Miniprotein binders against a7ua95r516to809. Designs and how they scored, part 62

Target 1, 294 residues: a7ua95r516to809
Amino acid sequence: ASLSLLSISDLVPDLQFIFFWMSNAIEILYFIQQKSPAYMQTIELMDDKAGSKESLLSATISANEEAMTILEEVIMYTFQQCVYYITKTLYVVLPGLLDCNPFGTEPSSEQCRRAAGVCVCAVCVMPEAVRRVVSVFQTTSDLLQQYQVHSEIQSQMFAYLFFFTNVSLFNQLIDKGPARGWFQRSRVLQIQASVKILLDWAKGAGHNHLAQKFFAKFCSTVTILASPPQQLSQMSWKALCAEHPSLKPVQLHRILTQYQLMAELGPLPIWQPSSEDEAYIYRTVDLLESFENH

## First folded at step 17 (miniprotein)

Design jl5
Fold by ESMFold2, last read:
Structure jl5 (fold): chain B 294 residues (1-294), chain A 86 residues (1-86)
Amino acid sequence: as target 1 above (294 residues)
Amino acid sequence: SDEAERIALDARRMIEEAQRLLEQGDHEEAIRLLLESVEIAARSGDPYLLVKVAIYAIILALQTGDEDVIRRAEEVLRRAKELLYS
């Protein structure tokens, strides 16, 4: 029922409708921005003998500002509606990334038989959970291209979708990870492989810069958790903060605490926060990310 | 210029009434007036009247659930763009 309504395929007609009208509003906005200076100049060059030039220019300026304001509001409204539909779908499919196994458990193709000395089948098979997320991103990209949406708006949309993805995955890992066993090393390596598939999609789609920027927190988290104990235990708190500036002190502290539990490490003095950060490691309000940030 | 001022006044009155009907939720009458106003707005020589017609067609399409009103809003928008870009 509800899950069927949240499939990206089920939402394509609604998205097509919104993209059509949004793209037209964008087109008109850019047209009047380009044409307005020339039109104003035509009025300024008019014969002032009639004494009506100042009134016409004032009315034209007001009309331009009104038109731009309304168009910007329409574009923001339609953009938010697109994002609403798409993120409702992402919310449903993203948790599966944390549970899936991108390596697989058995051969599923002829390539796997030919690569008997290598586990190629794990690399060749995209898990259903990853495929569902990629499908949302790819469908969105295809629709934006179909309706020729301005490249600036396309970038803003993917910036938000990557932001939403990062917040959703990070919050679920931090919040549910202990109970779901997601901090176990074998599971972290599976999560890391699944994220790599998403990052590879973003690079191939021309969104590498946006993905690097907006996935930074989740990627840093997974990178730390995937680090061998011999390497991570040699890194000070300062060094970890410098390598992972996207992580707040409370977040880094929680990640290291979970790492200690899973690697069976006792407290490490080298991981004690700096005196500056010590005040912040207990700020529980800062632990989970907000979906309301741009 | 006197005829152009009268044409602009006529177009402005029709567009303002269409805006009021849109605000009231009378989408059928709003789209009828927008369709009638497209050619008049173009003849006025004021491009911002034609822009308003296009804007209200977009808003109307986004607010209405009526397939026929949406189809007519698309026609208004297509014609307004043709005249605006010429």
Scores: ipSAE 0.801, ipTM 0.946, lowest interface PAE 0.5, mean pLDDT 86
Fold by ESMFold2, look of step 17:
Structure jl5 (fold): chain B 294 residues (1-294), chain A 86 residues (1-86)
Amino acid sequence: as target 1 above (294 residues)
Amino acid sequence: SDEAERIALDARRMIEEAQRLLEQGDHEEAIRLLLESVEIAARSGDPYLLVKVAIYAIILALQTGDEDVIRRAEEVLRRAKELLYS
């Protein structure tokens, strides 16, 4: 119940607090990293008539290492807290992407095919489900900018958020797709259009390379499922593996199985796994992705 | 330099006591010592004493639930940064 009520706007005060202290820790870490060599050099150039220069340098090196260690621990802790809160809200809103219709209130396979064949963004609207996901990303981006968080930390934050998004969407599609009808072509085209809106946000926000990297598995899945039967039936297992390297053999095999079931196709010889891959297509422990890896 | 060494020793002692109080959970007394130490640490000529004051203010703010202590930690951090970056 509390998860269904959790929104990013409810967490902004907590995130503002954490970002304020994290950004200050990062700022100080950067400052001492940049100034430490010059300060050490001034100690090395000091007149050592009292014989205390080596002791001072040793103490200064120790102080620098202590400060760096503590600041890095603080930054890691605060980063993990931000990720924890943001991904909890993201987990709640992401499933809606798989159920929404970006084309309007009356989805049809013909309207979806025309949109997918020309330019999806030209006919797409931002449904509430997509807006909620974009709001999480945009609020995170706004907070990172507001508190002037170092660009490398901002990139790491969005790398994790995109990784999390990919895992959540992929696992739900694989796990719930058959029961929810998400493998039907008209539904896949709607999902593709919804994800395109999200990818356009990422590109406009300067995160295109991260989105391309971390959404690859889910996007490959949707691309295969959106392919017309005439085109997909001419692609061999080897060609599909080469076109979609982000998919493990068990994952690709599951996706193709669902495609042929929904298209009412029998097994296709051209989709038969290579002998090298046949040992891997039944490793169901590898089917779903872990949220702990990226 | 004898005066600078005395000031640095005084600042170091205050900061070490503040760290001890922070570890014990006595956030009110820890922040009181950090507030008193920030100007002394600046006069010491050792930038790492100011860095340590800033670090402990950050840690204290993240650990405490007391809004007054947090506000005072913000003041310590603001002042420490002004002195450090000057």
Scores: ipSAE 0.797, ipTM 0.946, lowest interface PAE 0.5, mean pLDDT 85
Fold by ESMFold2, fold request of step 18:
Structure jl5 (fold): chain B 294 residues (1-294), chain A 86 residues (1-86)
Amino acid sequence: as target 1 above (294 residues)
Amino acid sequence: SDEAERIALDARRMIEEAQRLLEQGDHEEAIRLLLESVEIAARSGDPYLLVKVAIYAIILALQTGDEDVIRRAEEVLRRAKELLYS
């Protein structure tokens, strides 16, 4: 009760209002885009010997450009308001993903827990923290479908929500991970299982490509941290960069440093950064990601 | 024709005044003018006047916060779309 300050259910009326007006703006924009060539052609074919046809056509082009500009601004504004409301709820619920145990909250999860070192996700369950995040995504999906929002806008919405989720989880893991023990091997495996549930939701909802693209940084981080030491110690810096291109050199360096501490590994020559990357591994201003959508 | 030009001029003037009222925050008078202008804009033969009425109804609904004004903006939008898509 006292742990959640904001739920998606409380915001549904506001989102319904914004989606209604946004979907109508989108509908009108696509209508004029589809119909304007034919309308301008009817002006071109008018019987007008006074020369007013050229003036009317010019005015019509100007009106079309003005209308499209205003509609695009309205759509951008309403899209940003929807994203603002939805991401405020995500901000509240996402930290729980890093603390939850998908293996220990139900009888089936005991089998995942007892299979030490091997996670069989078919036995994993949806812990409350994961369910809260899925509920935000599912509610958003249901509203977009209810208001018949154009599929391109739906894709852009989920692209941003996945981007936001990725940045939030990555930044918290990097920033708080040492103090919270999140780099411990058993903890990383729990986090990996929780993220897998989110990825499965995205796949079932038709957003697999977006999730693969926009979760890449966090997923790469968790994949590296979850790797067995004997497997990871065989991969060079160059190989890790190639396999995980979403990670900046400073980020990969920090992840490997925390891995070494957790696995009680000494310095590994094979993890020596390339000469090109050596200049960048100390750029602490690049360690955390920005939430800016540019 | 002269009649079509007169009707278009009348609709354009009403829509421009509604835009000015929107900018001033007089949402009650803005929605009244938009509602009156819908049928005139349709008779003008210029579909972009109807589009503008619909656009300003959307903008007004997003800005006002008044549920009665919002309800009337929905009616303006509904009617403008009916006339536009016909």
Scores: ipSAE 0.802, ipTM 0.947, lowest interface PAE 0.5, mean pLDDT 86
Fold by ESMFold2, last read:
Structure jl5 (fold): chain B 294 residues (1-294), chain A 86 residues (1-86)
Amino acid sequence: as target 1 above (294 residues)
Amino acid sequence: SDEAERIALDARRMIEEAQRLLEQGDHEEAIRLLLESVEIAARSGDPYLLVKVAIYAIILALQTGDEDVIRRAEEVLRRAKELLYS
């Protein structure tokens, strides 16, 4: 239980061990699922006395059910152990993504002048903090491929890792953002660029649909915060809710409040919550997301 | 056949005892019985005996912490899969 979790590379031997046995359990489960009907049919086609064939078939059905149950328990246990190890590493490295500068040390306006348009956002370096997060995802992907883990289990694992990443980044931003200056517009643009690097990795790794689904809340938050005041001030509360359905009313309200403070805007009538939502904007129990699936 | 049914009974007894030893934490005796049972289970004609041997090898490897027992569990699993997939 008290393993030293210095980095993902320190966990590779433990992950290799768990992936080896998990992949074998998965392989056997899928094998018996595919071959069981044919085997049962072989028993049914035997020239044997009625009753003894029936008894053998009944025993075989029971054996199949027992085997599948045990294998499913083993797979669930090993999957949860892998996720536990990997997410402990992610928890340590994810906050750095909110503090890093993917634009480097040069002013962003200088980089734009040297390249046309919004080239600064299109030409970003991978800061060490983003590299550490990508390294966790890449190491996980490499292990899953190395041990030939079934594609459905690979998808489930990345679905959870992206969910965990989204919850961790969102909660850190909401909870610590005011004190850390993360709501400052220049900071938000840096965060947006860093998230784009993660999304690009996920797309290249074949997980684009999972990333789009499970990063939605954090991406919506960053999109709102990165919007120019001229554009955002034209969007009503209802329009923002419609554009960002992943955000709860309390979350949207908090994001807009922080936007007003950092953009030096006074209260805007257009951002007044609907009467339906007004009851929910102060539900602080709903402000932060749970790491537990529900 | 009657011979296959006798072989299956022998394999079942060994596998059931290996399961009890696993539950008791006697991993050395559990892996010894699993190793002995692999070929007998294959000869029985009942594929679910091989499946049980493979399952208990996996569980044993995950629980033991003993590198030698793990190595032997890998051998049992490899052989059980070879016979099962044939």
Scores: ipSAE 0.801, ipTM 0.945, lowest interface PAE 0.5, mean pLDDT 86
Fold by OpenDDE base, fold request of step 18:
Structure jl5 (fold): chain B 294 residues (1-294), chain A 86 residues (1-86)
Amino acid sequence: as target 1 above (294 residues)
Amino acid sequence: SDEAERIALDARRMIEEAQRLLEQGDHEEAIRLLLESVEIAARSGDPYLLVKVAIYAIILALQTGDEDVIRRAEEVLRRAKELLYS
């Protein structure tokens, strides 16, 4: 199937399968964690018949360690499979977010399955490109809830998905932004509005802290690019570094250089990197974010 | 009791054989043996034998790709959970 046709709905059966087994593995893990201390205590209280108690206790400890290890491996495997499928779908829909005009009147093509008729829920009033991204996260949330996955695993899942989304959007914006006109003020304002809708959804879904943390680089980039030239030209390199600590010096320098070109600003001495940062602005390897650093 | 120890040994042997069959790719025979072992594991009084049955059912379901084996693995898991919470 063309990657362009892949929707999160197409992956729901596969995700349901993985989430079912993951949820059961987690449930068994928690069962062991809760019951093992009491069970070991019952063995410890048994009459010692010719060293049988010590042997049984040792065997039980070994069985507990083995079971815990295998369950953790199964949980990790299933978690990675879920992330793989979900990120595959995100990879397809995320580029549309950068090209989205959220100020357009185009109704979403897909009506909310939750209501008969015209739904005015926050998701249904979203621009289609934003709705597609939100739908991936919402489907993930709904599946995690359906299978009653522990809150820690849910948080880890969303942390990774937000990380992946930030890396993907940031890298695309930095790499392709100048060529695609995404650095143009009008386009930046569209991107800013689209990201705000996504962040507002994440806030409503209870993931505000994670979203703020993991989207920091992309949000900082968009905030700088959305800043009026009159305002941004008054900010020193040090002030911008302090206001946007999520950006590496090379990233900030790249953003400012591209902003300068787009806004037809002459060289701004105030944006000159500090002597301390001067060596870092040439580290092009650090310009794009890595998907491995999660 | 000597009977409980005998049952535990029998359950362990069945589970170990199911693991061997799973590792060999004989998923149909592995799941059959797990279905037989779940009730024996429960009678042993050792919860870790039931846990082991449940774990192998999960692993088998994730590896097999056979819908009938998956369905039987779900049944093994369900029964193992019922017995663990009893």
Scores: ipSAE 0.784, ipTM 0.940, lowest interface PAE 0.5, mean pLDDT 91

Design jl5
Fold by OpenDDE base, last read:
Order: structure tokens, then sequence, then C-alpha cells
Structure jl5 (fold): chain B 294 residues (1-294), chain A 86 residues (1-86)
């Protein structure tokens, strides 16, 4: 199927398969971790028949280490497969979030299939482009809960998905934003409203801290761009760095330069980088976020 | 007991053979051997033998692409878990 037609619903059977085996591997891992000390203690309490006890204990330790290692590999493999499928779907739907007009009267065509009538839940009243993104996260959450995946693994999954989403949205906004008109105040306000809906969903799903942490760069960028010229023009480079610590100097400089062009502002000496940051604003390699550093 | 040690040795040999078959890509024979070994592993009294059976069932299910092997792997896993928690 072309990536453009791929929905999260199409991947649910494959994800269910992987989550089933992952959850069982995790369950067995925890079983070993909990039972191993007691089992070793039972061996230690056995009558020492001519050095057989030490040999049995050594063999048991080795068997435990081997089993733990293999299970960790299986869990890592299955986790990576899940992330791979989910991020493919996110890749398709995330660009629509930047083009979304959440203030438009377009009725959400696809109501929540769970309700027989007009569902007025927070997801059903979302703009379609936002709903598609939220649907990926909600489906992931529902599957993790269905298979009773351990909370630490759930947190790691959402951390990575939010990381991926932030990197994708940030890079698209920085790279394509000027050409697409996404730096225009009216468009920025639309993006800000759309992202707020996503963050509100994440808060309602219990992932508020993770969402705030991993969306920090994208949120900072949108906040700066949404700021009125009269307000932003009074903020120094140092003040902006302090308020938006998630942005690298090169990123902040790029955002301010594009804002200046869009708002038709003259040169603003107060936005001039500090002598300490001046060497970093030209590091174009650091402008876009990497997917590899997670 | 000497009998439990013999059973454990037999179970270990069966599991090692299943591992070799898995590594060779003979998933059908590997899962058949695991299904036979699960009850023997339980009789050994060594929980790590049951754990190994369960692990190899998971690996087989993830690698095979064969629906019948997957179904048998689920059965091996279910039975291994039942015996581990008994």
Amino acid sequence: as target 1 above (294 residues)
Amino acid sequence: SDEAERIALDARRMIEEAQRLLEQGDHEEAIRLLLESVEIAARSGDPYLLVKVAIYAIILALQTGDEDVIRRAEEVLRRAKELLYS
C-alpha cells in the first residue's frame, strides 16, 4: 500500500500480534526476576552432596543470565517493531497538523465508531487533521492497555512517539515553514491551537509530563512565532534564550530571522546573539533535529 | 532425585535440539519438539527449562510467518505459563 493510504487501523492486526508476544516476554522476564532469588535460596538450603550444590548454583545463575539476556533482546526487538509501524503512520498524518485550520467549520466526517449516535467527546469534536494524529496515539494507548504492558514500557513508548512527533513537526516547520506560509501570524495561531488540542489529549491520557518535555522545542518555536511583534521586539536575545532553553542558538537565530522577515521588522539590535552564542549560530548542522539521538 | 536429574537432562537435550532446529529455519520441527518438551521440562522441577521452552516459543512465533506454527507456539507458551504458575 502507498504510505499515503496507510492508516493506524490497517496496522492494528500487526501491532496486536507484536504486542501479544512482547507482553508475554515482559511477563516471563518479571517472573524470573521475582522467582530467581527464592529458587537460588532453595538450592543453597539443599544438603551438600559432594560439591553438587555449588555446581547447581553456578548452572542456575548462568541459566538465569542467559534467559534474562534473551528476553531483553526479544522485548527490544518487539518494541522496535511497534515503534516502526506507529511512526510510519505518524509520518503520514503529521504534515496535516501544520496545514490544519482548527477554526474552520468543516464538520469532522468520521465520528467515534464506539458511539451509536453523535458523539460529542473531545476526540469527535477535533478537527480532522488533529483527530488523525490523536487516533494514532489513542490506538497505541488502547493496545498497550489491552495487553497490560508494563507501565515503564508504556512510558518509553510514548516518550519515543512524542520525541518523533516533535522532531518531525519542528523540522517541517523550520525547513518548509517560510515557503508554506506557516510563519504567518494567522497560520501560527492555527498551528498553536492544533498543538494545544494534542497536548490537552496527552494530559487527559496521563502523559502530561512526557508531552511537556518532548514537545518543548516545537512549542517554544510556535510560542515565539505566535508572539505579537510589539512584545517580541522588546525581548533581548538573552531573555529569549532563558525563556526557551530547549532551542539551540542556531535554531533561535533562524526563528527570529524568519520572524523579522515575515513581520517586516527592521534590524533589531536586542536580538543580536551574545558573544558566547555567536560561534554557534552558524552551525547549520544543528539547525534541524536528529532522529538518532533518542 | 536421580530420576529428576535424568528428566532434566532429557528435557535439556530436547530444548537444545529445538534451538538448533530453530537456528536452521526448521520451525515446524522445532515447535513440535517444544510441544513435546514442555511437559518433560515441568517434571524436571527446573523452572528455567520451562522458561527456555516459553522463550523459544515466542521466538518461533515472531520468526516463522506460518499460522500453524504460531498457533502451536501460543499453545506451548500457554502451557508453559500454566506450569510455571502452578
Scores: ipSAE 0.780, ipTM 0.938, lowest interface PAE 0.5, mean pLDDT 91
Fold by OpenDDE base, last read:
Structure jl5 (fold): chain B 294 residues (1-294), chain A 86 residues (1-86)
Amino acid sequence: as target 1 above (294 residues)
Amino acid sequence: SDEAERIALDARRMIEEAQRLLEQGDHEEAIRLLLESVEIAARSGDPYLLVKVAIYAIILALQTGDEDVIRRAEEVLRRAKELLYS
């Protein structure tokens, strides 16, 4: 099947299956963690019949360690499978976010599945391209809640998904942006508005801190590109580095260079990298983000 | 008690055999043996035997691709959990 046709809805049954088993593995892990100390104490309080107590305690410790190890492996495996499926759907829908015009009047064709009738919820009024991205995250959230997955695992899941989203969007914007006109001010403002809708959703879903952290590079890039030439031309390299610490020097330099070209600005000495950063500007290997650094 | 120890030994052997069958890819026989072992494991008074049964049920469900094995794994898991929380 063409990856282009894969929706998150098509993966819901598979995700439900994985989340069910993952949730049960987590539940059993916590059960062991909570009950093990009490069980060991009961063994310790038993009458010591000829060293049987020490042997039983040792066997119990070993059984606990084995069970914990296997459960952690199962949880990790199921977590990775969930992430794999969800990120595949994100990979398909994320490019549409960069081409989205959120100021267009096209009503979202798909109403909220939760409402009988016309829903005017924040998701239903989203531009279609934004809604598709949000739908992946919302479906993930709904499934995690449905199966009562521990909050830490939920946070780790969203951290990775936001990381993946940021890397994907950032790399696409940096690599393809100039050629696709995404660096044009009008397009940048559209992207900025679309990202704001996504961030507002993440805030409403309780993931504000994670979203701010993991979208920092993409948001910084969009913020710089959305800045008026008169404002941005007054900011020094050092000031821009300080305001956008998530950007590597090579990334900032690339963004500013493309901005200069787009805005038809002559060379701006104020944007000249520091002598310390000058050696890093030419490290094109560091220009794009890696998916492996998570 | 000597009886509880005998029951525990029997349950362990059944669970170990189920693990071996699982590793060999005999998921149908593995899940059958796990289902039989749940009640025996509960009678042993050793909660870790029930935990092992539950773990292997989860692993079987994730590996098998067989809907009947999955359903039986859910049953094993449910019963193991019921007995763990009793």
Scores: ipSAE 0.772, ipTM 0.935, lowest interface PAE 0.6, mean pLDDT 91
Fold by ESMFold2, fold request of step 18:
Structure jl5 (fold): chain B 294 residues (1-294), chain A 86 residues (1-86)
Amino acid sequence: as target 1 above (294 residues)
Amino acid sequence: SDEAERIALDARRMIEEAQRLLEQGDHEEAIRLLLESVEIAARSGDPYLLVKVAIYAIILALQTGDEDVIRRAEEVLRRAKELLYS
């Protein structure tokens, strides 16, 4: 079956079901965590009748540990099922961010100005590719709030979704970018504008810290590629590594190589890797990111 | 008290049987027994019996695929929470 036919709206009933039961499991876990000390205290204050207090306390501790273990397993299972559904739709819609023009067909259009200059999180004023991604995030956020999922679990879910988004965008840019022309300056500026819309959505939704943390690799990549040649050519390899710690040496090397081709620059001595890093710039096994790293 | 211990023993036996039925895939009988056990677990004075009833209702709903069993699991959960939070 074609993944291009899968939309988040088709998955809402399944997500509603899973969120309902997950939120209840979380609620009960939180309740027993908050109440167990007081309950244990009441047992400790009981009269000791033939050692029954010691046995009851031991049984109660065991019951608490068993309940917490089962609830944590249920929460993990339901969390993974939600992530499975949501990331299937993200996988389909994310590549469009690299192909779209957030400035529209006419650079002076209202769409172009809004995408380039100011965060406006109204879906109807975004390019279609960006709207599709924002719709996945917004639908997820709406469902989490509708079912009153604990804020910590909401944060963990968006941490994973942002991680997934970062890996997907980075890998596609590195892997397909040369063939798709995504390293051309005008294209990089379009990609930067599209990513800014996503970052602005995350900030407005209360997830700015998570987005800054988990988009770091892709954002660093786009920031480097968007830099004017006069400014970037004055930054040493060491300075670039310090400014962009999320990038591995092989990744930074590949990005700079594509930048040199795009800007028609020859090799720059200032971009020569340190002797320590020189051993790593050809480690192609480290070029693409794994979805398994979280 | 002795009555609370008797009630707790009765509730525990019912909940353990519901767990076995759940593991065997007999979702109809598992949910019926969970429904019967909710009030008894509440009277036992042991909150972890109500917690178990709620947990098994959640697990049952996630495993069954039967809309009627899911609806009854939601009722069990609602009642267990009401009694637990009181």
Scores: ipSAE 0.794, ipTM 0.945, lowest interface PAE 0.5, mean pLDDT 86
Fold by OpenDDE base, fold request of step 18:
Structure jl5 (fold): chain B 294 residues (1-294), chain A 86 residues (1-86)
Amino acid sequence: as target 1 above (294 residues)
Amino acid sequence: SDEAERIALDARRMIEEAQRLLEQGDHEEAIRLLLESVEIAARSGDPYLLVKVAIYAIILALQTGDEDVIRRAEEVLRRAKELLYS
């Protein structure tokens, strides 16, 4: 199937398979962690027959360590596979979020499979492009719950997915935004509204803290770009750095430069980087976020 | 007991052979040995042998791509879990 046609629903069987085995590996890991101390104590309480106790204890410790190591590897592998499939789907749907007009009456094409009839759930009333993104996260949440995956693993999964989403959206906005007109005020306001819907969903799903943390760069960028020229032109470089600490100096400088061009503003001395930041604004390697730095 | 030790040795040998077969890509023979070993491992009284059987069943299921091997791996896993929680 062309990447453009791949939906999260198409990956559900593969994800279910991986989550099943991952969940069982986690369950066994926790079983060992809980039972091993008691089992070792039983060995320690055995009658010492000619050094057999020490050898048995050593062998048991080694077996426990081996089992734990292999299980951790299996869990890590399955986790990475899940992330791979989910992020592949996100990669396809995320560009649509930047082009989305959430103020338009686009009818939701797909009814929520959960309800017999017209579903009026928060997801079904979303703009289609936003709904597609939210559907990836919702499906992930539903699968994690279905297989009773430990809450820590769920949190790690969402942390990574939000990280990936932020990096993807941020990099696309910075790299392609000027050429695609995403820096135009009207488009920025659309993006801001679309992201707000996503963040509101994340809040409703119990992931508010993670969403706020990992979307900080993208949200800061959108907030700056959405600011009226009259307001933003009154803010100094230092004030903007302080309000948007998630942005590197090179990133902030790029955003402000593109904003200036888009708004047809003359040179603004107030946006001049500090002497301390001046060396950093030329670090073009730091302009785009890396997917590896999670 | 000498008998339990003998059973444990037999179970270990079977599990080690299953591991070798898995590493060689002989998933059908590996899962067969795991199915046989799960009951022997339970008789040994060593829970770590059951855990090892379960782990290799998981690994086999994730690597094989064969639906019959996957189904048998689920059976091994289920049985190993039943015996671990007994």
Scores: ipSAE 0.775, ipTM 0.936, lowest interface PAE 0.5, mean pLDDT 91
Fold by OpenDDE base, last read:
Structure jl5 (fold): chain B 294 residues (1-294), chain A 86 residues (1-86)
Amino acid sequence: as target 1 above (294 residues)
Amino acid sequence: SDEAERIALDARRMIEEAQRLLEQGDHEEAIRLLLESVEIAARSGDPYLLVKVAIYAIILALQTGDEDVIRRAEEVLRRAKELLYS
């Protein structure tokens, strides 16, 4: 199937399969962790028939360690498979978020599958491009809840998905933004509004801290670009670094340079990097975010 | 008891054979052997044998691509869990 036609709904059967087995592996892991101490204690309380107790205890410890190791591998494997499928879908829908006009009047034609009638839920009133992104996260959340996946694994999954989303959006904005007009103030305001809807959803889903943490770089970029020229031109390089600590010096420098070009501002001495940062602003290798750093 | 130890040895051998069959790609025979072993493992009184059965059922389901083997793996897993929580 063309990647362009891939929806999260098409992956639900595969994800359900993986989540089922993952959740059971996690359940068994926790069962072992809870029961093993008591079971080992029962062996320790057995009558010692000529060293058989020590041998049994050693064998039990070994069996526990083996079982734990294999379960962790299964959980890791299934987790990676889930992330792989979900990120494929995100890859398809995320570009639409940058081109989205959330101030448009066209309601999403796709009603919430949960309602028999016109649904006015927060998801159904979202712009279509935002709704598609939120639908990926919502489907993931619904599946994790359906299979009662442990909260720690849920948090790790959303952390990675938000990381992936931030990297994808940030890299696209930095690389393609100037050419696509995404640095224009009107477009930036659209992007800011669209991302706010996503962040509001994440807050409502209980992932506010993770969303704030992992979207910080993209949000900082959008905040700078959304700033009026009169306001931003009064901020020093040092002040901008302090206000946007998620941005590397090379990234901030690139954003400010592109902002200057877009806003037709002459060179601003106040935005000149510090002598300490001057060595880093030319490290173009650090400009784009890597997907491998998590 | 000597009987429980014998049962545990038998269950262990069955589980080890199921693992070998799994590694050889004989998923149908592996799952059949696991289904037989789950009740024997329960009789041994060793919960780790039931855990091993459950683990290999999970691995089989993830590797096989055969819907019948998957269904049987779900049954093995369900039964192993029932016996673990009993």
Scores: ipSAE 0.778, ipTM 0.937, lowest interface PAE 0.5, mean pLDDT 91

